# Designs tried in a protein design chat: VH-VL binders against q9umr5. Part 454

Target 1, 268 residues: q9umr5
Amino acid sequence: SYKPVIVVHGLFDSSYSFRHLLEYINETHPGTVVTVLDLFDGRESLRPLWEQVQGFREAVVPIMAKAPQGVHLICYSQGGLVCRALLSVMDDHNVDSFISLSSPQMGQYGDTDYLKWLFPTSMRSNLYRICYSPWGQEFSICNYWHDPHHDDLYLNASSFLALINGERDHPNATVWRKNFLRVGHLVLIGGPDDGVITPWQSSFFGFYDANETVLEMEEQLVYLRDSFGLKTLLARGAIVRCPMAGISHTAWHSNRTLYETCIEPWLS
Short names: E, the ipSAE of ESMFold2; O, the ipSAE of OpenDDE; V2, 0.75 times the mean of E and O plus 0.25 times the DockQ between their complexes.

## First folded at step 22 (VH-VL)

Design pq14 (framework fv_nofazinlimab; at its last look DockQ between E and O 0.87; V2 from the best seeds 0.88)
Fold by ESMFold2, look of step 22:
Structure pq14 (fold): chain C 268 residues (1-268), chain A 122 residues (1-122), chain B 112 residues (1-112)
Amino acid sequence: as target 1 above (268 residues)
Amino acid sequence: QVQLVQSGAEVKKPGSSVKVSCKASGGTFSDYAISWVRQAPGQGLEYLGYIIPIFGAARYNKKFKGRVTITADKSTSTAYMELSSLRSEDTAVYYCARGSYDSTGYEPFDYWGQGTMVTVSS
Amino acid sequence: DVVMTQSPLSLPVTLGQPASISCRSSQSLVYSDGNTYLYWFQQRPGQSPRRLIYKVSNRDSGVPDRFSGSGSGTDFTLKISRVEAEDVGVYYCMQGTKWPFTFGQGTKLEIK
């Protein structure tokens, strides 16, 4: 009776991280078929996001084909960007709920505790130099790095985020918007104590302006121009915003209260 | 004064592996692309792959997939290239190179190591 | 992979005369940011390669102004206005637009 659930993990992550989430689903929605995709684990999660999208697309096609009534996506951290790209590039997806679990949907601009072993010095102001080059764009972090102080470089050099956000013209923009709009619900989850996603409002399509003031989703140009369908989805009542304080980045999929409040209602 | 110093020449038997080091001095290391190229005697340049040490991740030329491993130690500013299952055709000088930043961004191959001769013979 | 084709492969030249080396790519090297990631390297006998030109036409620090790069799209040229004895070596073009980044075959410049 319950639609199948597909789970997509994030940066430096693996399918094992979701064992508690699987337990919660089994307890509250018995009989639900849950598939945690075992692709791009660990350091393989640094591969270009378009390579990851291609691999995950191949994995989800047979699952969606066997479930004509629809499926749900739960996509964690970097995985939420992979899933949003899937929704754009698949003209035949049947996703009802897209659950974006603390994902940097408008990008990342921060060197945080989670990334300290990657960024031993404070260097967020300098990463644009390599990220906005062909050498940097071969790595997933640079695919969604969004330096608000070098927005022209971001807009022109990003091979992924600027494209799926419709911030740079490309021939697929109209088709991708149409495909994305076929989703039933977009469930946005995140919170101020995440500690990794910077600004944390990126999980809700918020982001810094040039003064590092956070503008919320409805203040973003991509929303106002409806470049990939956010304004249309909100007008349909299809966007659910579920912020929760007190949860660190690695705990989103292992917090029962978060699951019951923000995830469970959407696993029809 | 940026300088890349590579490990010394190696003589190896077919089927073994070699690990060449590239230590950066006189400059920073971790947020640059550190590239590895090779040159067989009398031949042109061949790009093996590169690492950006701050990400701890490398990209490899598909022609070498499975045989080339590129790593870095940020604390010692040293990159490594390991080539496994050596064949006589792998006899070459192996170079590391680091990019630089100019006013417009990142540019590759500004500084080169001195090269490391790897000879594969029985 | 992007194929880089150099011409000529061997270039004998008289001291003081100009030299010109062609490099052609199998696809456009213009990246989404408007830059063209085309590079020229010089390798003198017995030495490591040295970057001469970055992004088509920009001379690296310490490169004499007798070297110039030009071109667009798929066709590129390295020129030496007056060849000197120290210019002997092999010259390589390289593209940095599409991974894997690739080199041309090399052009050996010799004094005749």
Scores: ipSAE 0.845, ipTM 0.924, lowest interface PAE 0.8, mean pLDDT 91
Fold by OpenDDE, look of step 22:
Structure pq14 (fold): chain C 268 residues (1-268), chain A 122 residues (1-122), chain B 112 residues (1-112)
Amino acid sequence: as target 1 above (268 residues)
Amino acid sequence: QVQLVQSGAEVKKPGSSVKVSCKASGGTFSDYAISWVRQAPGQGLEYLGYIIPIFGAARYNKKFKGRVTITADKSTSTAYMELSSLRSEDTAVYYCARGSYDSTGYEPFDYWGQGTMVTVSS
Amino acid sequence: DVVMTQSPLSLPVTLGQPASISCRSSQSLVYSDGNTYLYWFQQRPGQSPRRLIYKVSNRDSGVPDRFSGSGSGTDFTLKISRVEAEDVGVYYCMQGTKWPFTFGQGTKLEIK
């Protein structure tokens, strides 16, 4: 039988968004038990990410316990960060494939049409002011806001991304790395036409330097220092990168070609 | 230059709801946290919650167990605080406050509204 | 929740004399960025609160230099070097480091 699949949604999202994905999985892997977690939907997805991690942990633990052979995680957008953190804090998870579906794994510094309704262009450059404060860090968006022009503030004030990345020293860094490395495969999915994740390479742990030049994963300090296990995972062939063009952010979970190419191979 | 103007005093029955408004003027609105604090007669200050309008989301003091709803209208630069299932102990002056930015970052409570007296009585 | 404890709760002072208010937190108020988000507020009779001090020791604009804040970690102090009649009111400390943000009980300053 196929391993159970757990799906975690993204910002302002819900389980309904994954109806097509469910169909694809049922068609190609009949009998697969798929659970789309209906937690922190809609506006509730703006709650602190650590709170979300705790909630999702409570939901996945029973599922994992019933699946001794392991489970697969499909985590979309913001959900990908939640899942990475989840795997970092769980010392007994049994995740075979962690599929990060267009997630801002290295953070967000977006200036896209999708986010413009939230962040006018003039405010995007100044979002660091509120985000890197105790008041701002109580919202998920600020938890992975990564301003390349204010790296010191990011490193010191980010209460989520900087920690799960091991960019700031903390007592749990070693243990979190150990836990995350329990994953069988890390499948990174994203693409240049996403329109939301900014830069889109963030889905592959690429990100801006101080001049807003995009550097790839292997150039990032988190990789070079192996702060949470990326270098180790890559070395043992556990990282899969699946870029795809022509897919908008809201279509990653509904595109059949994407599913067949980037998701399906890792559900067996 | 920044001014917060709150709505007028309210008298409510137990079990009803009250919605207080806070209109900001003299600056931008969306990228500041609007905090709500109340003070019962002769008592201290109590933090209810705050909203960051640009996010369209608020944080609430769990003490109120979901009775508080904070919203913001960016088009009118107005924040709202609604308290439901009113009790006599909810009788208090309710304040809104806004932060500011300096060279070191965000600082809350730089500007205060004049306060809104809410009286809950049978 | 972080508990903020002020002392004294009542502070009678003679005009021209100094005053000192203590605020203690149940846990460290040092945030990840190294800042300590401890604030002092003044509330004169019949008025809205007014921020006097932010981040332990920074005076707001318009606040007389006779007001000073100090402290670190869990122990903080507001001092008034020479109390004036206009200083009558209630003073509150507040922590903004950990949600929910919390106030002290308040200290009522009165003239003897």
Scores: ipSAE 0.929, ipTM 0.969, lowest interface PAE 0.5, mean pLDDT 95
ESMFold2 (binder alone), look of step 22: mean pLDDT 91; pTM 0.933

Design pq15 (framework fv_nofazinlimab; at its last look DockQ between E and O 0.81; V2 from the best seeds 0.87)
Fold by ESMFold2, look of step 22:
Structure pq15 (fold): chain C 268 residues (1-268), chain A 122 residues (1-122), chain B 112 residues (1-112)
Amino acid sequence: as target 1 above (268 residues)
Amino acid sequence: QVQLVQSGAEVKKPGSSVKVSCKASGGTFSDYAISWVRQAPGQGLEYLGYIIPIFGAARYNSKFKGRVTITADKSTSTAYMELSSLRSEDTAVYYCARGSYDSTGYEPFDYWGQGTMVTVSS
Amino acid sequence: DVVMTQSPLSLPVTLGQPASISCRSSQSLVYSDGNTYLYWFQQRPGQSPRRLIYKVSNRDSGVPDRFSGSGSGTDFTLKISRVEAEDVGVYYCMQGTKWPFTFGQGTKLEIK
């Protein structure tokens, strides 16, 4: 039988957004138990990411306990950061495939869809001022905001991303890396037409340097230092990169071709 | 200079609600924390919560989170605080405040509204 | 929650003499960026609060140099070197390191 699948949603999102993904799994892998976690829906998705990680951890523990053969995670957008933190903080997770659907894994430096309709001008160059403060860090967007022009502020003020990336020293770095490395596969999904994740290569652990030139995963310090296990996973052949053009940010979980190409093969 | 102007005093019955406004002028609004603080007569300051208008979301002091709703209208540079299920102990002056930016980052509570007296009595 | 404890709660002072107000936090106020998010506010009778000191020791523009802030970790002090009549009011410390951000109880400064 198929391993259970746990789905974690993104910013301003809810479990309803995954109805088509559920249909695809039921059709192609009948009998798969799929749980779409309905925590931190809508505006609650702006709560600090560590609060979200704690809540999702409590929800996944019983599911994992009932599935000794392992589970799969499908984690969308901001949810991919929640899931990566889960893999780090859980000593006893049994995740085989971690499927990251267009997630800002190296951070975000650009307008999100929810801001475009309210603001005629981009605010990305100014957002660091509030985000890199205790007031800003109480909101999830600021927890993964990554301004390449203020990297010193990011490294010191980020309460989430700089820690789970191992970019700032902390007492749990070694144990978090060990826990993350117990995952069977890391499946990275994203593409150039996403329109929200900026740079879109963040979904593949790429990101801007100070000149806004995208450095790919293998050029990042976090990869080169193997801070949380990316180099080790790649060397094992455990990282799967599945880019797909022509998909907007809200369509990743409702595209049949994407599911068949990038998701289905990893839902053993 | 930035100025915060609050709505006028209110007298309310127990069990009703009150909504206080805070209009900012003379500066930008959307990327600051707009905080709400209250002070009962003869007592100290108590932090209710704050909103960062560009996110459209607020953080609440857990003491009040079930009864306090903080919102903002970016187009009018106005923040609102609504307190429901009013009790006599909610009688207080309610302040809004905004921070400022300096060369070292964000600093809270640089600008204060004039305060809004809310009296809860039968 | 971080508890902020001020002492004294009432501070009668003779004009021209120094005043000292203590503020203690239940845990360190040093944030990951190395900053200590401790603030001092003054509330004169009948007025809104006013920020005096930000990040422990930095005076706001227009605050007289007779006001100074100091301290680290969990222990902080506001000093007024020579109290003047306009200094009458209530003084509050506040921490901005850990949500929910919290105020001390206030110290009422009065002229003897």
Scores: ipSAE 0.845, ipTM 0.925, lowest interface PAE 0.8, mean pLDDT 91
Fold by OpenDDE, look of step 22:
Structure pq15 (fold): chain C 268 residues (1-268), chain A 122 residues (1-122), chain B 112 residues (1-112)
Amino acid sequence: as target 1 above (268 residues)
Amino acid sequence: QVQLVQSGAEVKKPGSSVKVSCKASGGTFSDYAISWVRQAPGQGLEYLGYIIPIFGAARYNSKFKGRVTITADKSTSTAYMELSSLRSEDTAVYYCARGSYDSTGYEPFDYWGQGTMVTVSS
Amino acid sequence: DVVMTQSPLSLPVTLGQPASISCRSSQSLVYSDGNTYLYWFQQRPGQSPRRLIYKVSNRDSGVPDRFSGSGSGTDFTLKISRVEAEDVGVYYCMQGTKWPFTFGQGTKLEIK
């Protein structure tokens, strides 16, 4: 039988968004038990990511316990960060494939139409002011806001991304790395036409330098230092990169071609 | 230059709800945290929660067990605090406050409203 | 929750004399960025609170230099070098390091 699939949604999202994905999985992998976790939906997705990690952990633990052969995780957008953190804090997870579906794995520093409804462009350039404060870090958006022009503030004030990346020293860094490395495969999915994840390469652990030049994963300090295991995973062939053009952010979980090309191969 | 003007005093029955407004003027609105603090007669200050309007989300003191709802209307630069299931113990002056930015970063509670007295009585 | 404990709760002072208020936190208020988000507020009778000090020792604009804040970790102090009549009121410390943010009980400063 197929391994169970656990789905984690993104920002301002809900389980309803994954109805097509469920259909695809059911068609191609009949009998697969798919659980879309209905936690922190809608506005609740703005709660601190560590709080979300704890909630999702409580939900996945019983599922994993019933699946001794392992499970697959499909984590969309913000959910990808939640899942990565989840795998970092769980010393006994049994995740075979961790599918990061258009997730800002290296953070967000965007100026896209999708985010413009939240705050104007002029404020985005100054979002570091509120985000890198105790008040801002109580919201998920700030937990992975990565301002390349204020690296010191990011490194010191980010209470989530900088920690799970191992960019800031903390007592759990070694253990989190060990836990994360239990994953069988890390499948990174994203694309240039996403329109939300900024830069879109963040889904592949690429990100801006101080001049807003996008550097790839292998150029990042977190990779070079193997701070949370990316270099190790790559070396053992456990990282799969699946870029796809022509897909908007809200379509990653509903595109059949994307599913067949980037998701389905890792559900068996 | 920045001013916070709150709505007028309220008298409410137990079990009812009250909604206090806080209108900001003299600056931008969306990128500041607006905090709500209350003070019962002769007592100290108690933090209810705060909102960051650009996120459209608030944090709440769990002590109030979901009775507090904080919202913001960016178009009118007005924040709201609603307290439901009112009790006599909720009788207090309710304050809104806004932060500011300096060269070192964000600092909260730089500006305060005049306070709104809410009386809960049978 | 972080408990903020002020002492004394009542502070009678003679005009022109110095005053000192202590604030202790139940845990360190040092944030990940190295800052300590400890604040002092003044509330004069019949008025809204007013921020005096932010981040332990920084005076707000318009705050007289006779006010000073100090401390680190879990122990903080607000000092008034020479108390004036206008200083009458209640003083509160507040921590903004860990949610939920919390206030001290308040210290009532009165003139003898």
Scores: ipSAE 0.928, ipTM 0.969, lowest interface PAE 0.5, mean pLDDT 95
ESMFold2 (binder alone), look of step 22: mean pLDDT 91; pTM 0.933

Design pq16 (framework fv_nofazinlimab; at its last look DockQ between E and O 0.86; V2 from the best seeds 0.87)
Fold by ESMFold2, look of step 22:
Structure pq16 (fold): chain C 268 residues (1-268), chain A 122 residues (1-122), chain B 112 residues (1-112)
Amino acid sequence: as target 1 above (268 residues)
Amino acid sequence: QVQLVQSGAEVKKPGSSVKVSCKASGGTFSDYAISWVRQAPGQGLEYLGYIIPIFGASRYNQKFKGRVTITADKSTSTAYMELSSLRSEDTAVYYCARGSYDSTGYEPFDYWGQGTMVTVSS
Amino acid sequence: DVVMTQSPLSLPVTLGQPASISCRSSQSLVYSDGNTYLYWFQQRPGQSPRRLIYKVSNRDSGVPDRFSGSGSGTDFTLKISRVEAEDVGVYYCMQGTKWPFTFGQGTKLEIK
């Protein structure tokens, strides 16, 4: 039998967005229990990410308890950050596959089609001013905003991303790393035509340096220091990178070829 | 110069709602926190919540338990605070305020509206 | 919620003499970025509040240098080195470190 699948949505999202993904799973893995968590939908997805993590934690605990053999997570966009935090804070998670579907794992920096829709004027050079304040950090977008030109402000003011990446020292770092490392596989999905995640390589733990040159995961300080376990996971053969061109941000969960190539093999 | 002009005083009955406006002029609006603070007669200041208009999203003080709604209209540079299920203890002057940026970042409450008296009386 | 406690609540002062207002928080106001989000406001009779001091000790533009802020952690002080008649009003501290952001009860400064 197939392990249960838990689906966590992204910013301004709802469970209906995943109807095609649910159909694909039903067709290829009949009998799989799939739960699309219907929390923090629409404007509620802008609430602080730690608040969302707490709510999703409460929802996944009974599902995991009923499945001692393990579960899979499919986590889309902002939802991938929620899921990574869950894996860090839960001492007792039993996640086999963590499938990160075009998530800004190293942060977001840029005026993209998605942000232009939300922000009709250019914001990337100025957003750090409000985001790196207690007022801005009360909103999810600011929790993972990562301005490479104000990296010191990011490192010190981020209430979420800098902590779950282990970019700032904190007393829980060792425990969070231990918990995250219990995952069976980390499946990273994204691509150059996403149009929203900026740089798109953030979905693969890549990010800009101060010159806006993208450094790959293996060049990142958090990888080199193994701050939350990326180097260990890679050495263990547990990181799967599945890039795919030609897919826009809103289409990742409704593309059959993407599902068959990047998701299906990991739903044991 | 930045000015915040609020709507006029209101007298309301218990159980009704009030919506106070705050129009900004002489500066930008969308990427600041627009805060709402109230002051009951002869008493201190209380933070209700705020909006960052570019996100279209607000944070509320839990003390008001879902009775406060804060919105903004970016096209008119106007923020709104709506308080529902009014009680006599909601009688207060309601202020809006906007922050500013300095060399070290965002600072709250640099500019204040003139205040709007809301009286809840049967 | 972070509780902000001011002392004294009423402060009669002789013109030209110093005044000192204490503000204490129920927990540290040091944010992860190293800043302490502690603010002081003045409200003259019949007026909206006015920010005097931001982040513990920084005076706003147009605030006389007889006003100074100090403190760290949980204990903060606003001082007026020589009280003038225009200083009459109520003074509030506020924390901006942890939502919901909260004000002290106020200190009414009076000339005696």
Scores: ipSAE 0.827, ipTM 0.925, lowest interface PAE 0.8, mean pLDDT 91
Fold by OpenDDE, look of step 22:
Structure pq16 (fold): chain C 268 residues (1-268), chain A 122 residues (1-122), chain B 112 residues (1-112)
Amino acid sequence: as target 1 above (268 residues)
Amino acid sequence: QVQLVQSGAEVKKPGSSVKVSCKASGGTFSDYAISWVRQAPGQGLEYLGYIIPIFGASRYNQKFKGRVTITADKSTSTAYMELSSLRSEDTAVYYCARGSYDSTGYEPFDYWGQGTMVTVSS
Amino acid sequence: DVVMTQSPLSLPVTLGQPASISCRSSQSLVYSDGNTYLYWFQQRPGQSPRRLIYKVSNRDSGVPDRFSGSGSGTDFTLKISRVEAEDVGVYYCMQGTKWPFTFGQGTKLEIK
């Protein structure tokens, strides 16, 4: 039998968005128990990410307990960060494949059509002012806002991303790294035509430097220092990068070709 | 230069709801947190919650157990605080306040509304 | 929740004399960025509150220099070097480090 699949949605999303994915999984892997977690839907996805991590943890623990052979995680967009944090705080998770589906794994600093209503061009450069404050950090968007021009503020004020990345020292860094490294495979999915994740390479742990030049994963300090286990995972062949062009952000979970190429191989 | 003007006094029955408005003028609106604080007669200040309009999201003090709803209309630069299932102990002056930015970052409560008296009585 | 405890709750002062208000938090108010988000507010009779001090010791514009804030960690103090008639009112400390943000009970300053 196939391992259970747990799906975590993204920002302003819900379980309904994954109806096609469910069909694909059912068709290609009949009998697979797929659970799309219906937590923090819609506007509730703006709640602090640590709060979301706790909620999702409570939901996945029973599922994992019933699946001693392991489970697969498919985590979309913001959900990918939630899942990474989840795997960091759980010392007993049994995740075989962690599929990060177009997630801003290295943060967001975007000005895209999808986010323009939240982040007008004039506001993007100034969002650090509110986000890197106690008031701003109570919202998920600010929890992974990564302003490359204000690295000091990010490192000191980010209450989520900087911590799960191990970019700021904290007492749980070693344990979180150990926990995260329990994952069998880390499947990173994203692409240049996403239109939301900015830069799109963030889905592969790439990100801007101070000049807004995109550096790849292997150039990032979190990799070089192996702060949460990326270097170790890569060394053991546990990281899979699956870039795909021609897919918009809202289509990653509904594209059949993407599913067959990047998701299906890791559900067996 | 920035002003917060709140709606007028309200008299409500127990069990009903009240919605207080706070209109901001003299600056931008969306990128500032609007906080709501209340003060019962002869009592101290109590933080209800706040909204960051650009996110369209609010944070609430759990003490109120979901009775508080804070919203914002960016088109009119107006924030709203609605309190449902009113009780006599909800009788208070309700204040809105807005933060500001300086060279060091965001600071809350730089500007205050004039307050709105809400009386809950049978 | 972080509990903010002010002392005294009532503060009768003679004009021209100094005044001191203490505020203690149940937890450290140092945020991850190294800042301490402790605020002092003044509320004169019949008026809205007014911010006097932000981040422990920074005086707002228009606030007389006779007002000063100090402290660290969990212990904070607001001082008035020479109390004037216009200083009558209630003073509140507030923490903005941990949600929910919380106020002290208030200290009522009166002239003897």
Scores: ipSAE 0.927, ipTM 0.968, lowest interface PAE 0.5, mean pLDDT 95
ESMFold2 (binder alone), look of step 22: mean pLDDT 91; pTM 0.936

